# Designs tried in a protein design chat: miniprotein binders against q9h3h3. Part 136

Target 1, 235 residues: q9h3h3
Amino acid sequence: EDGFTAEHLAAEAMAADMDPWLVFDARTTPATELDAWLAKYPPSQVTRYGDPGSPNSEPVGWIAVYGQGYSPNSGDVQGLQAAWEALQTSGRPITPGTLRQLAITHHVLSGKWLMHLAPGFKLDHAWAGIARAVVEGQLQVAKVSPRAKEGGRQVICVYTDDFTDRLGVLEADSAIRAAGIKCLLTYKPDVYTYLGIYRANRWHLCPTLYESRFQLGGSARGSRVLDRANNVELT

## First folded at step 12 (miniprotein)

Design xC12
Fold by ESMFold2-Fast, scan of step 12:
Structure xC12 (fold): chain B 235 residues (1-235), chain A 85 residues (1-85)
Amino acid sequence: as target 1 above (235 residues)
Amino acid sequence: SPEEIREEIEELLEKAEELLEEAEKLFKEGVDPRKARELLMEVFKLLWEALRLAEKLGNRELLERAWELIREAWQLLLKLRELLK
């Protein structure tokens, strides 16, 4: 059942972008320092709004690791938003193709694989694996949410540069699986995130493009990846 | 009672609309963007409760009004995020 929680969680995630981030930046920091940084800032212990008893006394929006080749790919989000508002007021159909075209036109191409885990050892272990893959160059960028005051699951986001580049999206999935991740993954383009496309949206759009499930008992592909819109297996 | 729940939803929606208008004014005037964000987070909290009660009551009009305010609040939140990143 999809309760109304998804909208509130999405709003909290966007608001978190506006607070300070704890970043391990492999462009300027030696890879040998990563393990100490991970030990200092385990996501299960870092608190969203700070706590004298946690690793942080001040608010933290996200904990992130930037790969050595990371280059911000923000695109023209302001132009995207203006075009989206115009489209909504025009009465014209809103479809996945229309959103894809808006994203391409405004160069808002990044997207992310999402995984949700409860606070604890499994979350911290998963994040450490992802962070190492980023620093070693198998993934480009990742972030994980800090612990909310009320608890609940935390999210790890693993970014790719271009959601229209299916090969790149699939390569990221393979790298996540190679890092030992076995939970359900879903892929969401940032254009959907910025425009508020979530499970109960008015336009009846599927809120994610791909879904990845771990393959038990064999690793030829490491996972089954589905194109959710067409219900077609890609791997 | 159903009527009392309806009145509670109406009050939540009215308060959310008031705070949203205040946040919009702060954004348009270019002052105190972090207060605008705090107001928006309170708007979402009020609208979340309104949605929960409207669903329990089975009232489509109130549910649609809550969704409309959420859409407006989301657009403003994105504008603030772009300003404060």
Scores: ipSAE 0.485, ipTM 0.765, lowest interface PAE 2.0, mean pLDDT 86

Design xC13
Fold by ESMFold2-Fast, scan of step 12:
Structure xC13 (fold): chain B 235 residues (1-235), chain A 85 residues (1-85)
Amino acid sequence: as target 1 above (235 residues)
Amino acid sequence: SPEEIREEIEELLEKAEELLEEAEKLFKEGVDPRKARELLMEVFKLLWEALRLAEKLGNRELLERAWELIRLAWQLLLKLRELLK
């Protein structure tokens, strides 16, 4: 997009991690309370920095739903960052394989399917579907951005615990499609997020590993998935 | 003109360096992490504009300087995020 918009949005997303989150935690809250929580905090109405006219008066970084079995593991991000600085200083080639090895070494394995939607009913409906899938156990954890002051699209992130587990990544895609989601999805490993690999990166790396498109008639999974790093169709 | 664009890039880079140094000082002293984050977001806005202009101008020296500052700013943003998450 124009003027490094994607890169700036990536920085805003990381900054949002530092503000309070609105969380429905299925590990401690009965599933029967989810519908009321979703009605109270529709993503299209929750504002990033608070507004007397919105559901929140204080800043909200993310709106999230944790599944019953969710066990967060970010790995050793500090160690990853130190190794990344050493790699850049060494002058060695920066490739998808090198980043994958760095991630494995430091146990930074999580990743996420991303979908971008305009504020409104369709966003809120999609988020409700994803949230229900998380609470019912088909997905592990998900979050959605609040409405920005400047407007623009919001992002839903659906996490998997290991980006190197291709079957697990594909199973998450299937569960997203089963929840009624038909928009474009892209999959990004958190190691790329932490190291600042986005559209205009210096190393000309593709910022996502997979792309999923809704498939009409012919796919048992409901989608076609492309491995963008290797340019190979998986489904 | 090319010289006017160069001057604009230099001003953006200088302002970004000042704000980045202020953010880094706040981080190192453990003071006002919210202010450090605000400064860092402004740094990114300045640097993305500097990159855009440097690419348009075709000046590799200014392009490299902008990328180096973005690297340092991102490094600090990640450290700040890890501290506060």
Scores: ipSAE 0.614, ipTM 0.839, lowest interface PAE 1.5, mean pLDDT 88

Design xC14
Fold by ESMFold2-Fast, scan of step 12:
Structure xC14 (fold): chain B 235 residues (1-235), chain A 85 residues (1-85)
Amino acid sequence: as target 1 above (235 residues)
Amino acid sequence: SPEEIREEIEELLEKAEELLEEAEKLFKEGVDPRKARELLMEVFKLLWEALRLAEKLGNRELLERAWELIRRAWQLLLKLRQLLK
């Protein structure tokens, strides 16, 4: 990839939030309807801006599944943004701890495990596994990007309510692995997403908090989770 | 040549700032937020190309100007996202 494509793709992902979402909402839809919904909207076939040949004729920003107990709380993003602007003009050091405190103060606590997969059967199969885990209550909420015009990898985001709750973050990783996912996962707090912290940020911040790699754990399949900032293995 | 690359970066930055100011005006006036988003996506494309060329050129001033415009564009994109989600 070119040096700044990650930043541009991140802007595209933020813009996608503003277009309609295809949602399976387990709070109002019976779980028995999920398989038909997944067959109707496989993420490898749903196109970002609509295509007469795809399941959608109109733009789709995201394909999402909401769990039965899902209660969205984005926090005070407006207050976070104002405080962030003030922080940048203050000359104070911008560190992971400073961003963490900003997020806590404004209740912008959600975060997500990210996996990037090429369009195709493996992406659709991975998404189906994640969606079932959400509907069955092992995960809270997840979304997957539609197919971009130019192609490229699609992203599955699996959310947790509180990035400061390490046990909750690790439990989500375990549930993702139990769903059959074996690819690399990285965990990013939404505060980093909202404030535009990506690979080439000017503050030299690691753009993700955790990394999960699939591997055997004794007699059971599991994963190794690394705290990236402190280079400490959590599992 | 380095001179031609510098001129190209300057043109990209100038166009990006023009479109960014248009998007900022639309947002401030509460008019056509989806047009503002379209302008911002074009701003990011221009700024991404400017960053790529400025990095190749090794010009710190042009890199700083591009990152400042990215900061402004990102701030507006987040505000639009909160409005239109």
Scores: ipSAE 0.625, ipTM 0.840, lowest interface PAE 1.5, mean pLDDT 87

Design xC15
Fold by ESMFold2-Fast, scan of step 12:
Structure xC15 (fold): chain B 235 residues (1-235), chain A 85 residues (1-85)
Amino acid sequence: as target 1 above (235 residues)
Amino acid sequence: SPEEIREEIEELLEKAEELLEEAEKLFKEGVDPRKARELLMEVFKLLWEALRLAEKLGNRELLERAWELIRRAWQLLLKLRLLLK
């Protein structure tokens, strides 16, 4: 998207992490309860700051579904931040390779497939498909933003454990497509999120590593995936 | 006029830096992290408006000043996220 919208949405997403989450945790909740939970909390109706007319009266940062095997590992984000500040102060080149190395050194390996959809039936339907794939074990964990007071697009994030594991990233893409999702997907490693990599013009860095486009009758996987960092087609 | 727009940008940047310094102080002292986040969201709002106006004015100096304040605000936002999560 254009202008400062992407930067603003990134800041809002980081701030949202700090507010309460609505979570369906398949590690402790029977899968049979998912459909009722999805009906109770459709993301197009859950409001960011709460409203008497919405499903929530209190602020909600994210709506999330944790898979049965979900084991969170954010790595050493504090160490990553300190190293990043030192790197910028040193004047040494900042490249995708340098960021990858910082992420590996500090074990900040997770990343996510992103899709942006307008509030409404299409968003709620897409989220329900993703949530079912998580509970059924095809995906590990996912979250979706609540509706902002000013409106605008909402984001669904589908996480993988390791952005350097190309097979794992591609398996997640396949599961998203199998859930019926046909929109553009972009993959962003959490290291980019934590370091605020949205200023591609400043460092000439693409803020996403992979891109997935739905393709009718194309690959056996139903999509074409491009590794943007290395300029290589993976499917 | 261009001069009036420049004055508006300067005022936005000054207010943003004042609020950012207040948020940084709250973080350093370990006091009221949710208020620090509230201040940061206002800082971002002021800085996005300053960037928009500076871009229309075509003033590179003001654009750079706004981007540097955004960088500082982002670093503090990440520190707060780590503290509150």
Scores: ipSAE 0.554, ipTM 0.792, lowest interface PAE 1.8, mean pLDDT 87

Design xC16
Fold by ESMFold2-Fast, scan of step 12:
Structure xC16 (fold): chain B 235 residues (1-235), chain A 85 residues (1-85)
Amino acid sequence: as target 1 above (235 residues)
Amino acid sequence: SPEEIREEIEELLEKAEELLEEAEKLFKEGVDPRKARELLMEVFKLLWEALRLAEKLGNRELLERAWELIRRAWQLLLKLRMLLK
């Protein structure tokens, strides 16, 4: 039933990076303007290609909020790609450890917590909570997909600087939970995104490093985090 | 029949490779990168269908050919994304 829909949606997401973004940039815009911006561009209403009646008249790839301290660093993606091709040609085993080393060598360290929600009030409310956490400094940067022409769930991506920094990744999870988010979260390094590693990859790699589940009335942490690669509970 | 399905996969792979080569040519010549992206999205659509049919048919050779074209298409998509972002 899943077929290759997720893989094609991943290709569409990469293609969306190439279209204009709607950005609230807290480095240059007062935080007091955020609520008006969120009301003007709710993700459930912003359409991918600027359909009549939507708040946008032009195509939009992503809706994003940049924190005051946001300093983009994608690393050496060209060098990563070249090294990846060399690795595939070499016949050497392709493992999580090998990909981690390629990412470190080329400084492609960012990663993201992902949540998938249907278009509607819950999506817009979740995005507003995440956006406020970014502007207030609890998170660094986030983006959300616009509404696709064919419909389907939208994705909110909450980024961290370094996927190898477990403490930083867990602190971001805590901040997401503190913002009122209760849905399932999964964490993926951008190195996997750039190299096209999704559900049906040839290497049988788990593209998700961590999974976070809300714990109702539970521990002080507000969530249960699983290390997906080792199947070990961290919290 | 298995032979008819094999012919269908072969046609999908041939069409995908033709469009992929056109997209690669546009990229190398530095012309119309957005058209190259449009061609590439069609290439992925054709290749996902070819891969699905090759898996159902159980033909390893066709499966490998589909994955090789997907690899080439993804490489170009990433290069275009780096260029156009």
Scores: ipSAE 0.527, ipTM 0.801, lowest interface PAE 1.8, mean pLDDT 87

Design xC17
Fold by ESMFold2-Fast, scan of step 12:
Structure xC17 (fold): chain B 235 residues (1-235), chain A 85 residues (1-85)
Amino acid sequence: as target 1 above (235 residues)
Amino acid sequence: SPEEIREEIEELLEKAEELLEEAEKLFKEGVDPRKARELLMEVFKLLWEALRLAEKLGNRELLERAWELIRRAWQLLLKLRTLLK
């Protein structure tokens, strides 16, 4: 039964992008209103398709917080798709390096730290910490999935502008840890998301580039970060 | 039996392709992207079941047909998402 569950969830996540989002936008809303907004829309209670008993009666794809300086840039996703099709027919090896090259060529550079948590107080508390870090300027933008009808873990995504910028990726990890997050984090570039690179891919690629584990005492950063693509420890 | 499983896979693939073609038509005509997305989600459900059965059956041809339809469905899903975001 686990065979294609990750693939199904990936498609559901992509489809969720197309439904309405509940957004706290710090570019137009005073920071003083954040705590009330978080209390009104805890992710453990917001339902994916709406329910009279939940905070939402209508479908919600994502719950998001935009930082004051947030300026989205998705790059040339259409060009990326065309180049991906060409790459698959070219006979060139499909590796992390060739995908990185495609992403750079088409300016599809954003990526995200992912954390998966069960619905409940710990999820809501983690999301509140992340949201405050975004509004205070330590992170740029984040989103969290609503509660699925089938249950299961929910995901918090914390975005960075450029997955090739190691310092920026590590700074985001530090800010997540400073917000009180102690669970496992993995970093996935959006190019992998757009091209459907997930657990059971044909090219045997690791679906994430970095992994961050909380480290009790010993790291000024608060975590140990591994670069899975190059098999090197960054912290 | 293997023959009954093969027939089930072929039925799933046929249903998925019909729905996928309907979703592609809606996208091309620029109408009702929500309906196109709903059709695609049904296509994925049918195709993942077809993949599961084809893998258990060990039928390479059916497995490759299912993966090709998934590739096509994913391309359309990304196009819809990009259009709407």
Scores: ipSAE 0.558, ipTM 0.817, lowest interface PAE 1.6, mean pLDDT 87

Design xC18
Fold by ESMFold2-Fast, scan of step 12:
Structure xC18 (fold): chain B 235 residues (1-235), chain A 85 residues (1-85)
Amino acid sequence: as target 1 above (235 residues)
Amino acid sequence: SPEEIREEIEELLEKAEELLEEAEKLFKEGVDPRKARELLMEVFKLLWEALRLAEKLGNRELLERAWELIRRAWQLLLKLRELLW
């Protein structure tokens, strides 16, 4: 990978959380309004810091769709941070199991399926499919990054409540595939994001727990899912 | 030269730590959190370049110093997110 582009994008994504979000909230907005909202805010045209020529004149961190049953829960991120500092000072091995236990203890359980797509029609079409799946109740919540000033790939994040709930993670993958998505998907627990663990981490940990590849004509699910941490095929 | 690369890494680390301390001070004083975030994004750019050069140089000491500053910068970024999200 060229330098630390993935780490740069991860830091930018975290910073984007701090700027306003464009949200379609199915808890308070009729589903019939979704198509108009998607047409107004296609992610390939919404700019990160605003532009009079784009749909937004002000900065936008994320474009998101909340499902009717969505109930946000970030857990105790501050407690997680304190425990992480203590772990690093303790001399104990830093392993996937240790991080999993920290996440459980502090209720930082959410995770997400990630897909990276170039700006354009394919991105906007994929996002529309995901957004409809969220509003129809097959997925809980999703967000997509706006277009960066210098361009580059955009990311769609589809969240699940509990990365330790394998069935829930696999059900989200199935719903993404049913929405017509065929690109590579990778699943990352938010605990790795909060602790700053990316591809080039000093502990040589794999921050991706699951990987999903589209399989045409082979699987009833439409995909092959691998548990990368344990090197076990789940489907 | 190795000596020239080492000096470049040390300059990057020094500048990153200076900006990081400024961002930490802004956060502690509760002043201009958006400015603190801008400083942190610059800190990350400097530190990733320092990591790239340190890996090419094969210098474990400089690599470890860069990782420690990235850890500090990341923790501050999380605190800012909690404040502003």
Scores: ipSAE 0.521, ipTM 0.809, lowest interface PAE 1.8, mean pLDDT 87

Design xC19
Fold by ESMFold2-Fast, scan of step 12:
Structure xC19 (fold): chain B 235 residues (1-235), chain A 85 residues (1-85)
Amino acid sequence: as target 1 above (235 residues)
Amino acid sequence: SPEEIREEIEELLEKAEELLEEAEKLFKEGVDPRKARELLMEVFKLLWEALRLAEKLGNRELLERAWELIRRAWQLLLKLRELLY
């Protein structure tokens, strides 16, 4: 089953961006309404294409919480795509450094911490913790996938504005850990997502820039973070 | 078996290219982006199966053809997402 499952799920996630989102927007909605919203739309029960028996009758691509200070900036994705096609045609080496430069040139700087959890109480509890951290200002924005018809793990994405800002990336990791999350986290810059850098990519690049592992004791943060591009442990 | 697998891959690639060309035409004409997305999701399904079989067969030519179609399909998926997101 390993085959190209990650690539299939990646294409489905990209397609999901084009369907309606269920959003709690803290910029326009009082924080006191969050608990009722979370109870109405637990991600383990919200279905991707809608069912009469679920909270949604219509398709839902993502369930998201926007923080009070959220200001989206995707950069120049079209310019990035054109430059990427030119790079591939040029025969020049494709490396983490080359991708970093393309991202900086086209201002495609956002990235995200990813966690994958099975549908159920643990997923819903983790999402509630992340959503509260967003509304309280410890995180900026997050989203979670709805339940797929065939089942499988769901993904929570916690975004940061700039993948080159190590302090910001580490601050988000700390906030995720403070919310009670102990599973493996991987950090993926959006440039990798847009250019299709997944597990079986053609260029054999590591699809994650940072990885976070929970540790008992040792780390003041409660986790050990590794920079995979530079092969350096961040603490 | 190797001959049968090769024929299956060829049929998957031909069907995927046909649907991809239809999706590309719809996008270029600015018509029915929802149908273009549906066609692309079917294209990816066919191409990942073609890649799986071509990898198992060890055929470099078929692998390269499948990857080229995936490149085109991903390019169009990104353009549709930018249009509709």
Scores: ipSAE 0.592, ipTM 0.843, lowest interface PAE 1.6, mean pLDDT 87

Design xC2
Fold by ESMFold2-Fast, scan of step 12:
Structure xC2 (fold): chain B 235 residues (1-235), chain A 85 residues (1-85)
Amino acid sequence: as target 1 above (235 residues)
Amino acid sequence: SPEEIREEIEELLEKAEELLEEAEKLFKEGVDPRKARELLMEVFKLLWEALRLAEKLGNRELLERAWELIRRAWQLLLMLRELLK
């Protein structure tokens, strides 16, 4: 992407959190209802601001599936923000280690695997696979963006509870691959999202911690995971 | 051409700051948070264009001004999200 398209899309994604969500909540809804729900709300057809010709007439920020054991915990985002402002004012170096410490101190530990797909069959099929993995207990929670007015790729976010738990992050990657996903995945801690760490950030930080690539011709479970910060291949 | 680009950047930054101040006022008064969000999305659009042009021009002062306004806008967006989640 040229210019600052990725940065603007990140702001749009944050803004989408404030609009209503379409949720399949496996904590209160039988798994047998999932296929009908997926057919009713395919992400390629759900529109961001509503359209009488789409499944929704009102704005939708996100389409989400909550797993049976899902327990949301965003930590102390307000405290994180205050500490971030103090850090920037202090003139101290801003590094991945400093952001990690801020996240730990304020309990902002969640993170997510991201995949970007064009609207259409492949997006809807990928989302259905992820949603089933969530409802069956292989993943905790996931969401997908609705179709934007101007078009462009949509994003599927698959969350883990703790970005410092490498094993948990890798287990989520394996479950995504087992669901049949073959596209590029990148892992971003929510602390980076909340603090606005983008591709062209002022501090020249890598905006993601991990990258996962499917093995061409390998099994659906096969992937190569790279630790972007340390430049170490984990699989 | 360089002077015309500088003028364009300054106009984008001025417009963005005016809209950002309006959004900040709405947030502080607890009035129409969805309008504040709409203003912020316009602010980001203007600031990303200003940043692109300032980078092309190679002007550090304008780059720093754009980044400071982006920082303020993102801070407000996060506060609005926490309020409305």
Scores: ipSAE 0.589, ipTM 0.830, lowest interface PAE 1.6, mean pLDDT 87

Design xC20
Fold by ESMFold2-Fast, scan of step 12:
Structure xC20 (fold): chain B 235 residues (1-235), chain A 87 residues (1-87)
Amino acid sequence: as target 1 above (235 residues)
Amino acid sequence: SPEEIREEIEELLEKAEELLEEAEKLFKEGVDPRKARELLMEVFKLLWEALRLAEKLGNRELLERAWELIRRAWQLLLKLRELLREE
């Protein structure tokens, strides 16, 4: 209700990419070191701009864990941006299908499951679960925001390499749930993030493709996944 | 009053455009990317407030101007982010 809070947080998140990251890289670091690293850098205590009382004295943009098989590929973001500017001047309709086509053409395919949690034990516990799933190979890569100066929720982002691969997106949701996560999850392609398409966009696009809610299903725990674009239950 | 709100929006838009142009200049010259980022974060704050007031006022022209500046600011933020991540 404060107007454009979500849009401002998105701009802050993009700006955070430019500051140093604290990374546990399973490609070069033994899995046995993860627990000590998590204890040293709990996200509820790591501060965005550094603080004598926190684990960091210098600014930290993100805290991240890279899986053993992680191979970053952002695609051609510069080509995507140029094509987006051309599309806007062309007068062609801007639709989910048009953005999907631009993303595929420029190989900007990654996307992420997002969860927002207040600073504290529950955030740190959730992050530890996600980090272990990444190091053990059930997830590819994840990051969590540090604590903002004014407080407020922190975000955990769990990435998949191809938002057009529905099965891969759903497998990531399952792995997140298996890690003990019970909060609301939403899935957003990075193409929307790079182009600055959020809640109050000019084209009335919904940048969220999927929504996942925790569900106790008889003897098994899992989730209900909704396809937001079509308002169809997938599970 | 509507007149006072219009004046406030115009002042916000003018200040935002000045700071945006300074950030664009820093980016083109390859100088002080962290200052360029700081300027952009201030630009966004000014433009979010301008959008809020323009929506409240119901003024389409001011709303369009604010969205155009946000588009420019976001494009520069993305370019700056791409530049720094490839260093």
Scores: ipSAE 0.617, ipTM 0.846, lowest interface PAE 1.4, mean pLDDT 87

Design xC21
Fold by ESMFold2-Fast, scan of step 12:
Structure xC21 (fold): chain B 235 residues (1-235), chain A 88 residues (1-88)
Amino acid sequence: as target 1 above (235 residues)
Amino acid sequence: SPEEIREEIEELLEKAEELLEEAEKLFKEGVDPRKARELLMEVFKLLWEALRLAEKLGNRELLERAWELIRRAWQLLLKLRELLLEER
């Protein structure tokens, strides 16, 4: 309760965007090369700042896989920032609805399913499953953090292009489950990431929109998804 | 004691603001963006500690000052990120 670990990790993640990425780009690289690339760069062994004995000697911010149909669209992040500053100065209430409207106005629509795993075999196995789903076309794009110096949990981010498209968000969840992922997933729109909305945010907003839990046995979907803001189960 | 905690928070906030102003100057001058990023990461460490102590102390004024500096630092970090990604 005392620490701001989630907030600090968020700042580290934003800073990591500025360092080189290790990318498997299925738009220009044959799918047959994926297994060798995954073996060369397991996320549990790739170090954030480079290290003797790791796969990298130089800093790595992220390890990413781009799907064949992936088309980057970050929207107008600068316009979003300016509008956010104006909103805060206006004294108007900050709500999920106002953030959603800012995101739509500035076309900052992307979002991501997040999973946090300790460094090791399970992380590397989960990442390999996600990467294969991206290259095979079931997911659009994903990235995973490298191993931090102190060895905390790493994060896998699986992106969708429009957080307002509930069907698309749920289809990504289904594809993640079909890839063999069974851990807890949470969904966060990138507008929340850019504006610094995390667990201990100043405005008491729920930092994620959806939560997905794996269901054993009879569920055809393989998961239960909860709309966290409205406390409503989705099929 | 509450008095000692308040003084510690004030020192953290002053140091954070000094480093933040240095990072803002580097950004404005368009030089050494990676040093500006390193300064910001130090600013965040100082501000997270200030925020933790301010919450523990229950001092609303210090809490609001810490959040205002965090807001400025986060805005600059995002601007640096946008600049460096465009460079690539």
Scores: ipSAE 0.618, ipTM 0.847, lowest interface PAE 1.4, mean pLDDT 87

